# VHH binders against DNA-directed RNA polymerase subunit Rpo3 (rpo3): the designs that were tried, part 30

Target 1, 262 residues: DNA-directed RNA polymerase subunit Rpo3 (rpo3), of Pyrobaculum islandicum (a1rse3)
Amino acid sequence: MPKATIVEKTPLFLKAVIEGAYPSLVNSIRRVIISELPVMAIDYVVIVSNTSVMYDEMLAHRLGLVPLTTPLQALPPIEDCETGLVDPSECTVRLMLQINAESDKIVYSGDLVSERPDVVPVYKDIPIVKLVKGQSIILEAYAKLGRAKEHAKWQAALASYYYYPRIKVLDEKCKEECKDICKELTNPFECTFNKAWTCRDICGDRLIVEWDRYKYVFWVESFGNYDVETALREAFRILKKKFSDFITTLTQKAGSLVETKV
Short names: E, the ipSAE of ESMFold2; O, the ipSAE of OpenDDE; V2, 0.75 times the mean of E and O plus 0.25 times the DockQ between their complexes.

## First folded at step 20 (VHH; framework vhh_7z1x_3)

Design aa4 (from z4 with S105D; at its last look DockQ between E and O 0.80; V2 from the best seeds 0.58)
Fold by OpenDDE, look of step 20:
Structure aa4 (fold): chain B 262 residues (1-262), chain A 127 residues (1-127)
Amino acid sequence: as target 1 above (262 residues)
Amino acid sequence: QVQLVETGGGLVQPGGSLRLSCTASGFTFSDYAMNWVRQAPGKGLEWLSRISGSGGSTYYADSVKGRFTISRDNAKNTLYLQMNSLQPDDTAVYFCARTTTREWDKTGIKIYYFDYWGQGTQVTVSS
């Protein structure tokens, strides 16, 4: 059975050693994290008034890049949103931006007022647009639960992995020669497998780089919509569902084949 | 040609009520979400309320929630705004505006605009 040992963890970052797993599994986890995690992102903008110097399209674009907190536990499963099982309004939240500049000011992400207190800008200090006296921004922004596979604005996290490197230095001079690539050549968490491999090109037979087919260093970084633990839990949920659906499909097809032969 | 004509404005005492109407012509009324927007003297535009084309969804600004009600009669091509518990701060020119969609998906964001406005109707709340 696969085993994971946490090496480093913060609310937004996790690094672990995975043992006893096939590359396909680790890669599947990575792919789900990158492309399938659900997050809220601004998808619609209704512009009532924009007298700033910024074009509407640019303004909308910048709004779309503002990360929003996404309380997955308080939202429908994204699958229900996608299939229309739930009312689309349950998968959408409105944010208002209403600024009339009485003086020169910068409009920030924190000026967005959400109808849901649990869906708000992760960071309040993202500059959106500069206004001078007399200018105004009046708009409604609608955030929708979505996935990165549809558009990058719905990306929630990054993830990657590499084979756990096993390094044998046969000549200490190799460490010096390779210091620009790997300062800590024998540290698998600082010197990735790929870097170590590159060092082998430099050091030749003086450096042995080995790996375990079933041992990996895996890391994930959240963009802040939710913490890394939530991200991983959701990723596993998604994977489990995919596997379940796959098995169901296979069994149905198998059953149909048997019925046709009888 | 698209036309929007607001009526129903006037002078009312604080605490009073007023019903605004907006008659639409020149387009299929039911296909468009409609809005009420106001502008007070010396102030910027303020969005108040929106109603979907079918009338099934309504939205309100916090400033008017519980006091104003937006509705529409698609058979009559008319938008309404029932305003209750009016206050002096509600004094403004009230506009009806049609929502239009501009598909701008290059940035992954759909942008909506108000493409047509009425001439506005004056609402004055005073003792």
Scores: ipSAE 0.526, ipTM 0.769, lowest interface PAE 0.5, mean pLDDT 91
Fold by ESMFold2, look of step 20:
Structure aa4 (fold): chain B 262 residues (1-262), chain A 127 residues (1-127)
Amino acid sequence: as target 1 above (262 residues)
Amino acid sequence: QVQLVETGGGLVQPGGSLRLSCTASGFTFSDYAMNWVRQAPGKGLEWLSRISGSGGSTYYADSVKGRFTISRDNAKNTLYLQMNSLQPDDTAVYFCARTTTREWDKTGIKIYYFDYWGQGTQVTVSS
């Protein structure tokens, strides 16, 4: 079964070698990470006053791009929000922007005041708009738990993979000839699959590039709504629920049990 | 014509209570979320409270939470604000305002407005 070896891990980034998995499984995890992870993002605003130079639609758009911390453990599962199993208010957070400029100033993402201290701008210093003396912005912003497959503003993370290259150097002069592309031909985390093939184009038969169809370098980068470990756990939870729901459908349609034991 | 008329303002001693009313006409009142907003002398607007069209959801600014209660009677087309434990810094003109039901969405963010406001009612709390 699949085996993972961690190469690099920070709160917001993970790189690992994955072995013993079909491309379909690795790609399924990648797609869930990219499009199905839930985050809080501003979905609508109620504008009480905006006398700034920025028109309302642009102001709302900029607010929608502000990433918000998302405490998955304190929020309902995204499926319960989407199916209506919980009150919509449990999946919505109100933030308030209430500024009357007494002097020229810049409004920042950190000026949003959240009703929940665990759902706040990830970065407090994103500039929104400049106000001159006498101008005001007063609005309510309502953040909703959502997924990137509905709209890109709910993007939680990036993920990708490449085949783990196996490189055999038959002529040591090839290392110098390819130094501008791969500083270390034998380092699969610097000399990626594509770079290795570019070096093969330069060195010809003096460099052999092979790969294992079932061995990959996989990486994930979180946008900060939560750490990469939380993102990965949620991705696997979502994937597991998809399979569980599929099994339930099959057993209900076919009575009590599926015919295949796997 | 959409019309919102506030009543119930006046002079109150510190620690006192008032109940403001906002009578709505010219639209289906129960379809709209309603708000209270105030403006103190020399100050900007301050949003205070919102209630959903059905009355099932209410929201309050921290400055008034626990002291003010928003409610509505959809049969009478009337919005209320019960104001308790009033202090001199609650002195302001109080407005009721209607939130639009129509969404406007060009950028993936829905935008709502306060499209109609009442004339305001003065609340004065004596020092």
Scores: ipSAE 0.479, ipTM 0.741, lowest interface PAE 1.5, mean pLDDT 89
ESMFold2 (binder alone), look of step 20: mean pLDDT 82; pTM 0.821

Design aa5 (from z4 with K106P; at its last look DockQ between E and O 0.91; V2 from the best seeds 0.59)
Fold by ESMFold2, look of step 20:
Structure aa5 (fold): chain B 262 residues (1-262), chain A 127 residues (1-127)
Amino acid sequence: as target 1 above (262 residues)
Amino acid sequence: QVQLVETGGGLVQPGGSLRLSCTASGFTFSDYAMNWVRQAPGKGLEWLSRISGSGGSTYYADSVKGRFTISRDNAKNTLYLQMNSLQPDDTAVYFCARTTTREWSPTGIKIYYFDYWGQGTQVTVSS
């Protein structure tokens, strides 16, 4: 039975020891977190005026990388947006940037005015462009719910894992010889699996590296669109749906084959 | 040749109403989203409203929502802006503008522009 033990948790970061799961399951969750979690990100802009020194394409690119808060509970499931079960406008948020510089100033992410108070820049102090007196930027930015597998601007989180290492030090001189790689050879959260093997290459038979077949250190770091708990819940929801859809497909193909063999 | 011509501007008292028209020629009008933008004396541009090519979707700036209504008659190739409850700070030159249909996405963010503008019509709200 899979077991998870929390070793570190903040709103945006989680590290845990996972036991009793096949690597395929752990890696499936990792991949869903990295590439399939939905977030709001600016997808297109309508430029009314840009007399700044930054060309339109770079301005749009910088806006696209501004992380936006994403209230998953108040938005349709991303599958409904992608399949057309809901009006596309339910999955889109308009933000306005309208600056006429009367003196030299820096335009920040916080200058974006959103039509939805729950979809706003996560950080208000991201510099976008400097304007000098007389310059202006007037544009509409349209954020869309999307996933990183389509484009990196929709990336919600990072996740990774490594096998939980067990290290036995047979010669205490190995600790000094490997101090630049692992300061604490027996700490599995500092001396990770790969670092432990690097130290083994240095120390030879004086260092033994072992591991449990189904025991891992797993971590997740959210980019702030939502907290890590929300990210994990959504990742499991998506994974469960993928399994359900696969089962449905398999049973439909089996039914089709029976029907055609009469 | 693409051409947009605004008409219907004029002098009106505070609280009054005007309807602006924008007559389009030289392109298939119903294929394009259309916009109203204004420029007050000594001020920068202010986007006001947009309507989709079919007329099915409309968008408004907060400053005019509830007072202004955008509409179009695709059979007449004409865009309209009904302006009610006008106040002195609505005094401006009003332009109609066409949103491009061609998107460009070198960075994964699509960019649209107003590629053609009318010459504008003056609206003055004063006692």
Scores: ipSAE 0.430, ipTM 0.706, lowest interface PAE 1.8, mean pLDDT 89
Fold by OpenDDE, look of step 20:
Structure aa5 (fold): chain B 262 residues (1-262), chain A 127 residues (1-127)
Amino acid sequence: as target 1 above (262 residues)
Amino acid sequence: QVQLVETGGGLVQPGGSLRLSCTASGFTFSDYAMNWVRQAPGKGLEWLSRISGSGGSTYYADSVKGRFTISRDNAKNTLYLQMNSLQPDDTAVYFCARTTTREWSPTGIKIYYFDYWGQGTQVTVSS
């Protein structure tokens, strides 16, 4: 059975050693995290007035890049949104931006007023546009629950992994020769497998780089829409669903009963 | 040709009510979300309310929530704004405006505008 040992964890970052897992599983988790995690992102904007110097397209683009808190537990499953099982309005949030500049000012992400208190800009201090006296921005922004597979604005996290490196230094001089690549050549968390492998090119037979086919260093970083724990839980949910769906498909096609083990 | 004509404006006392109408012509009315926007003297534009083409969804600015009600009769090509509990600060020219159906997404964000406006109707709230 796969085992994960947490090496480092913050609300937005997690690093772990995974043991007893196939590369396909680890890679699947990575792919789901990168491309399939649901997150709220501004999808379309209704512009009532923009008298700023910024083009509407640029303004909209910048709004789309503002990360929004995404309370997954309080939202429908994204699958229900995608299939139309739920009303589309349940998968969307309106944010208003109404600024009339009486003096020179910078409009920030925090000036967006959400209709849902739990879906707001993660960061309130992202500059959107500079206004001078007399200028105004009046718009409605609509956030939609989506996935990075459709557009990058819906990316919620990054993830990667590498084989757990097993390093044997046969000549200590090799450490010095490789210091620019790996300062800590024998530290698997600072010197990735790929870096170690590159060091092998420098050191030749003086450095042995080995790995375990079933042991990995895995890390995930959240962009702040939700914490890394939430991200991982959701990723596993999605993956489990995929497997379930796959098994169902196989059972239907094969006409045989397949026992699903949780 | 697209035309929007607002009616129903006038003088009303504080606490009073008015019902504005906007008659649309020159396009399929039900295909477009419609909006009410106002402009007070010396002030900028203020969006007030929006209603979807079908009338199933309505949106309001915080400044008018609970007091104003947007509705539409697609058979009559008419947009309405029921305004209750009017205050002096509500004095403005009120416009109906059509939301575009054209989607513009050069950066992956769809952008909609108000492409047609009425001439506006004056609402004055005064004792």
Scores: ipSAE 0.524, ipTM 0.765, lowest interface PAE 0.5, mean pLDDT 91
ESMFold2 (binder alone), look of step 20: mean pLDDT 83; pTM 0.830

## First folded at step 21 (VHH; framework vhh_7z1x_3)

Design b1x (from z4 with Y59D; at its last look DockQ between E and O 0.58; V2 from the best seeds 0.51)
Fold by OpenDDE, look of step 21:
Structure b1x (fold): chain B 262 residues (1-262), chain A 127 residues (1-127)
Amino acid sequence: as target 1 above (262 residues)
Amino acid sequence: QVQLVETGGGLVQPGGSLRLSCTASGFTFSDYAMNWVRQAPGKGLEWLSRISGSGGSTDYADSVKGRFTISRDNAKNTLYLQMNSLQPDDTAVYFCARTTTREWSKTGIKIYYFDYWGQGTQVTVSS
């Protein structure tokens, strides 16, 4: 059974050593995290008025990049949204922006007013547009639950892994020669396998770089839509579902093949 | 040419009701979502309500939810706004506006605009 040992953890970041897992599993987890985690992101904007100097396209683009808090437990599963099992309104949140500048000001992400208090800009101080006296922005932004595989605006996290490096330094001078690549050549958490491998090119036979086929350093970073624990839980849920669906499909196909042969 | 003409505005007492109409011409009315927007004196534009082309979907601003009802008759190319329980703060010029969509593939964001507006109709709520 795979084992994970946490090396570092904050609300938005986690680093762990994974043991007893195949690369395929670890990579699957990574892929789910980077591409399939559901998050709320502004998907379309209704422009009522924009008298700023910023083009509507740019304004909309900037809005789309504002990360929104996403309470996954209080939202329908994204699968239900995608299949239409739930009302689309349950998967959508409206945010209003109404600014009439009486003086020069910067409009920030925090100026967006959400219909749901639990779906709001993660950061309130993201500058959107500068307005001068007399200018106005009136718009409706609609956030939708989505996935990064559709568009990058729905990316919730970064994740990566590398083989746990096994480093043997045969000549201490090699550490100095490789200091620009790896300051801590023998630290598997600071010197990635790839970096170590690069160091091997420099040091030659003076540096032995090995790896374990079933041992990895894995890290995940949340963008703030939800914490890293939530991200991981959701990732595992998605992965489990994918496996389940896969098995179901295989079983069905197998059954159909048997029926056709009879 | 696309034309939108609002009617039905007037003076009403607080608590009263008005029904606004917007007659559309120059385009296939049922193909477009329509909106009501208002502008009070000295204030900016305020979106109030939207109705889909088919009339099957409606949306309202919180400020008018429960009091205003948007509807349409596609056979008559007419948009309606039933306004109940009117308050002095509802005093404004009311506009009907057509929604159009621009999809920008580069940004991944769909942008909706109000591309045509009526001339507006004045609604005054006063005792």
Scores: ipSAE 0.444, ipTM 0.712, lowest interface PAE 0.6, mean pLDDT 91
Fold by ESMFold2, look of step 21:
Structure b1x (fold): chain B 262 residues (1-262), chain A 127 residues (1-127)
Amino acid sequence: as target 1 above (262 residues)
Amino acid sequence: QVQLVETGGGLVQPGGSLRLSCTASGFTFSDYAMNWVRQAPGKGLEWLSRISGSGGSTDYADSVKGRFTISRDNAKNTLYLQMNSLQPDDTAVYFCARTTTREWSKTGIKIYYFDYWGQGTQVTVSS
């Protein structure tokens, strides 16, 4: 039975020891976190005026990279938006940028005014462009849910894992010889699996690196669209749906084959 | 041969009302979102309101929300702006504008523009 022991947890970061799971399961969760978590991101803009020094395509690109808060519980599931089960307007959020510079100023991500108070820039102080007196930026920005596998602007989080290393130091001189790689050879959260093997290359037979096939250090870092707990719950929801859909396909195909063979 | 023609501007007293019209021709009106934009003397453009092609979705700038109402009659190819509680700061040339359906970029962020504008109608609010 898989179990998890928390090493570090903040709203945006989790590190844990995972035991009793095949690497295929751990890697499946990692892949879903990296590529399939839905977040709101600006998908298109309607430019009314841009007399700034930044050309339209670069301005739009910078706006697309602004992380937006994503209240998953208050939004339709991305699958319902894609299949048309909900009105497209429930899956789209408008943000307005409307700046006429009366004096020199910097336009920040916080200058975006959202129609939904729960879908706003995660950080209000991301600089977008400097305007000189008399310049203007007036645009409508439209955000929608998306996944990183479609485009990197929808990246919600990073995740990775490594085998939990167990280090046996046969010569204490190895600690000094490897100090630039691992400050603490026996700390599996600082001296990661790869670092431990690098130290083994330095120390040779004086250092033994062991590991358990079913024990990992797993970590995830959210980009702030939602906290790490929400990211993990959504990742498992997505995996559960993928297996459910796969089983449905197999049972329909098996039923068809049985009929034709009888 | 897309044409947008604004009418209904004029002089009003503070607190008064005006209804602007924008008559469209040369395109399938119901396929396009439409907008109102104004420009006060010596100032930049200010986007005011948008209505979807079907008329089912509207939006407003905070400066006019509650006072202005955008609407459209797709059978008459006409866009409207009902302006109530007008103040001297509302003095401007008012334009209707069409949002293009043509996408500028296929990768990353898609970019659209207001591709056609009317010539504008003057609204003056003075005591």
Scores: ipSAE 0.519, ipTM 0.794, lowest interface PAE 1.3, mean pLDDT 89
ESMFold2 (binder alone), look of step 21: mean pLDDT 83; pTM 0.826

Design b2x (from z4 with R102K Y113W; at its last look DockQ between E and O 0.59; V2 from the best seeds 0.55)
Fold by OpenDDE, look of step 21:
Structure b2x (fold): chain B 262 residues (1-262), chain A 127 residues (1-127)
Amino acid sequence: as target 1 above (262 residues)
Amino acid sequence: QVQLVETGGGLVQPGGSLRLSCTASGFTFSDYAMNWVRQAPGKGLEWLSRISGSGGSTYYADSVKGRFTISRDNAKNTLYLQMNSLQPDDTAVYFCARTTTKEWSKTGIKIYWFDYWGQGTQVTVSS
């Protein structure tokens, strides 16, 4: 059974050593994290008035990239949203931006007013547009649950892994020669397998780089929509569901084949 | 040519009610979401309400939620705004506006504009 040992953890970052897993599993987890995690993002904008110097398209684009807090536990599963099992309104949040500049000012992400208090800009200080006296922005932004697979604005996290490097330094001079690539050549958490491998090109036979087939360093970074723990829990949920669906499909097909042969 | 004509405005006492109408012509009315927007004297535009083309979805600003009701009759090409419990702060010129949508694949976001407006109808709430 796969085992994970946490090496480093913050609310937005996690690094772990995974043992006893196939590359396919680890890569599947990575792929789910980077492409399938559901997150709220502004999907469409209704422009009522924009007298700023910024084009509506640019304004909308910038809004779409504002990360929003996403309370997954308080929202329907994204699958239910996608299939229409739940009312679409449960999967959508309206944010209002109404600014009349009486003086020169910068409009920030924090100026967005959400109808749902648990879905708000993660960061309040993201600049959106500069306004001069007399200019105004009046718009409605609608956020929806989505996946990075559809568009990058719905990406919730980054993830990567590498084989756990096993490094043997046969000549200490090699450490100095490789310092620009790996400051700590023998530290598997600072010197990735790929970097170590590059160092091998420099050091030649003076450096032995090996790896374990079933041992990996895995890391996840959340963009702030939710914490890394929530991200991982959701990733595992999604992965389990995918496996379940796959098995179901296989079983059905197998059954159909048997029926056809009779 | 696209035309929107608002009617139903007037003078009403506080607590009173008015029903605004917007008659549309020159386009397939049911294909477009319609909006009510108002502008009070010396103030900027304020979005009030939207209704989908089919009429199945409605949206309201917080300022009018519970008091105003948007509806439409696609057979008559008419948009309505029932305004109840009117207050002096509701004094404004009320406009109906057609929504148009453009999707930009590069930005990954849909943008909605109001491309046509009526001339507006004056609503005055005063004792």
Scores: ipSAE 0.514, ipTM 0.774, lowest interface PAE 0.5, mean pLDDT 91
Fold by ESMFold2, look of step 21:
Structure b2x (fold): chain B 262 residues (1-262), chain A 127 residues (1-127)
Amino acid sequence: as target 1 above (262 residues)
Amino acid sequence: QVQLVETGGGLVQPGGSLRLSCTASGFTFSDYAMNWVRQAPGKGLEWLSRISGSGGSTYYADSVKGRFTISRDNAKNTLYLQMNSLQPDDTAVYFCARTTTKEWSKTGIKIYWFDYWGQGTQVTVSS
C-alpha cells in the first residue's frame, strides 16, 4: 500500500513524500487536482451600466478570475449540476457590483456583494478598475461550479511532483562548486531532482545522483477556494468515481458477453 | 418593434405606497427577464429588481428589499413594481428594462445587457 509522509502542511500548502505508488497513480492525482476540482467562479454577467475606461469584455474577464470561496459540503456535487439532476439555481450564486463614483476610486473584488455569505471573494483587495468621478459600474455576476479543464478560471490548485533524489558527494569541493544551485546537496526538499542533475553536470563523476522509481516528493498549493485537505479529499473522490465507473462498465460488458453466449 | 411604457408614477407622501406598471409589446414577453431601474436627479442609475420570464425567480437590491415587490402578468404583457413605505430618497425616474437573451462571449465569460428601456415614470416622495 502506498505511504505518505507529510513534510510541510499549512491550510493552503502541502508537501509530502509518497512511497510505493506507480507513477501513473501519482500523475493521476496530480492531473485531477490541476484540472478537475470544482470551484465557484463567475460564469456570466448582466451589465446594467459600465461607463468606466475598461470595456465590458475585459471587465467580465477580470471578474471571472476573482477566486471565490467554495463550500463543497453545502453545494451539490458538480456531477449533479452538470447532468441536470439538480435545479441549476442550486449550483449558481449571484453577486452584485453597484458603484457610482462620486469621486475617484478603485473598485476592488471586495465590492462584490454575494447572496451567499459562504461564496465570496477569497481576497477582497484585488483591484478591478479605477473609476473617475461620474463613472459607474453596475452589474450582476453569476457564479457557477466548474472545473479547470473547461476553463482556467475554475482552477482550484497547482500540484506537481519530482522523483526523490538520493545524492552521494564523493568530493567535498562539489558543495562549493554547486552552491548557487543547491545550498544543501543532500536535502531532497531544497536540492530537487532537476537541481541535483544540474549539479551532476557541474561535478561529473564526483557527484552521484540516484533515485527510487516509486518514491516522490509531491506538493499541492490551493488558490484559496478551499484548503488543501478539502482539495485532496475531493481529488480522491473524483478519482474513486472514475475507477467505480470503469468497474461498472467492465462488469456490465462481461455480463452481456455471458448472456449472449447462453 | 419592442416597446416598453411605464405608468403609475406620481406624488406620494412619505410612508405611502405606489404601484408602477410597464406594458410590453412587440416581443414574446414571457421569454424575457424584466428589471426595474431608477435614477434620482443628478445621480447615477440604481438597479432595483429583476423577475424571470416565468415569474418564478425574483431579485432585489438591498435598498428596496422588503419594501418593493416585483411581479408580472404574462397574459397582459405587464410588469409591476409595488412600492411600499416610500421615503424621500426613493424620489427618482423609474425605468423598466428588458434583459437580452443574446449573449456575447469572447473570454469565457458570457455577457448580457439591457437591450430595451422604457422612457421612465417620475416618482416623487415629498410632503
Scores: ipSAE 0.571, ipTM 0.840, lowest interface PAE 1.3, mean pLDDT 90
ESMFold2 (binder alone), look of step 21: mean pLDDT 83; pTM 0.824

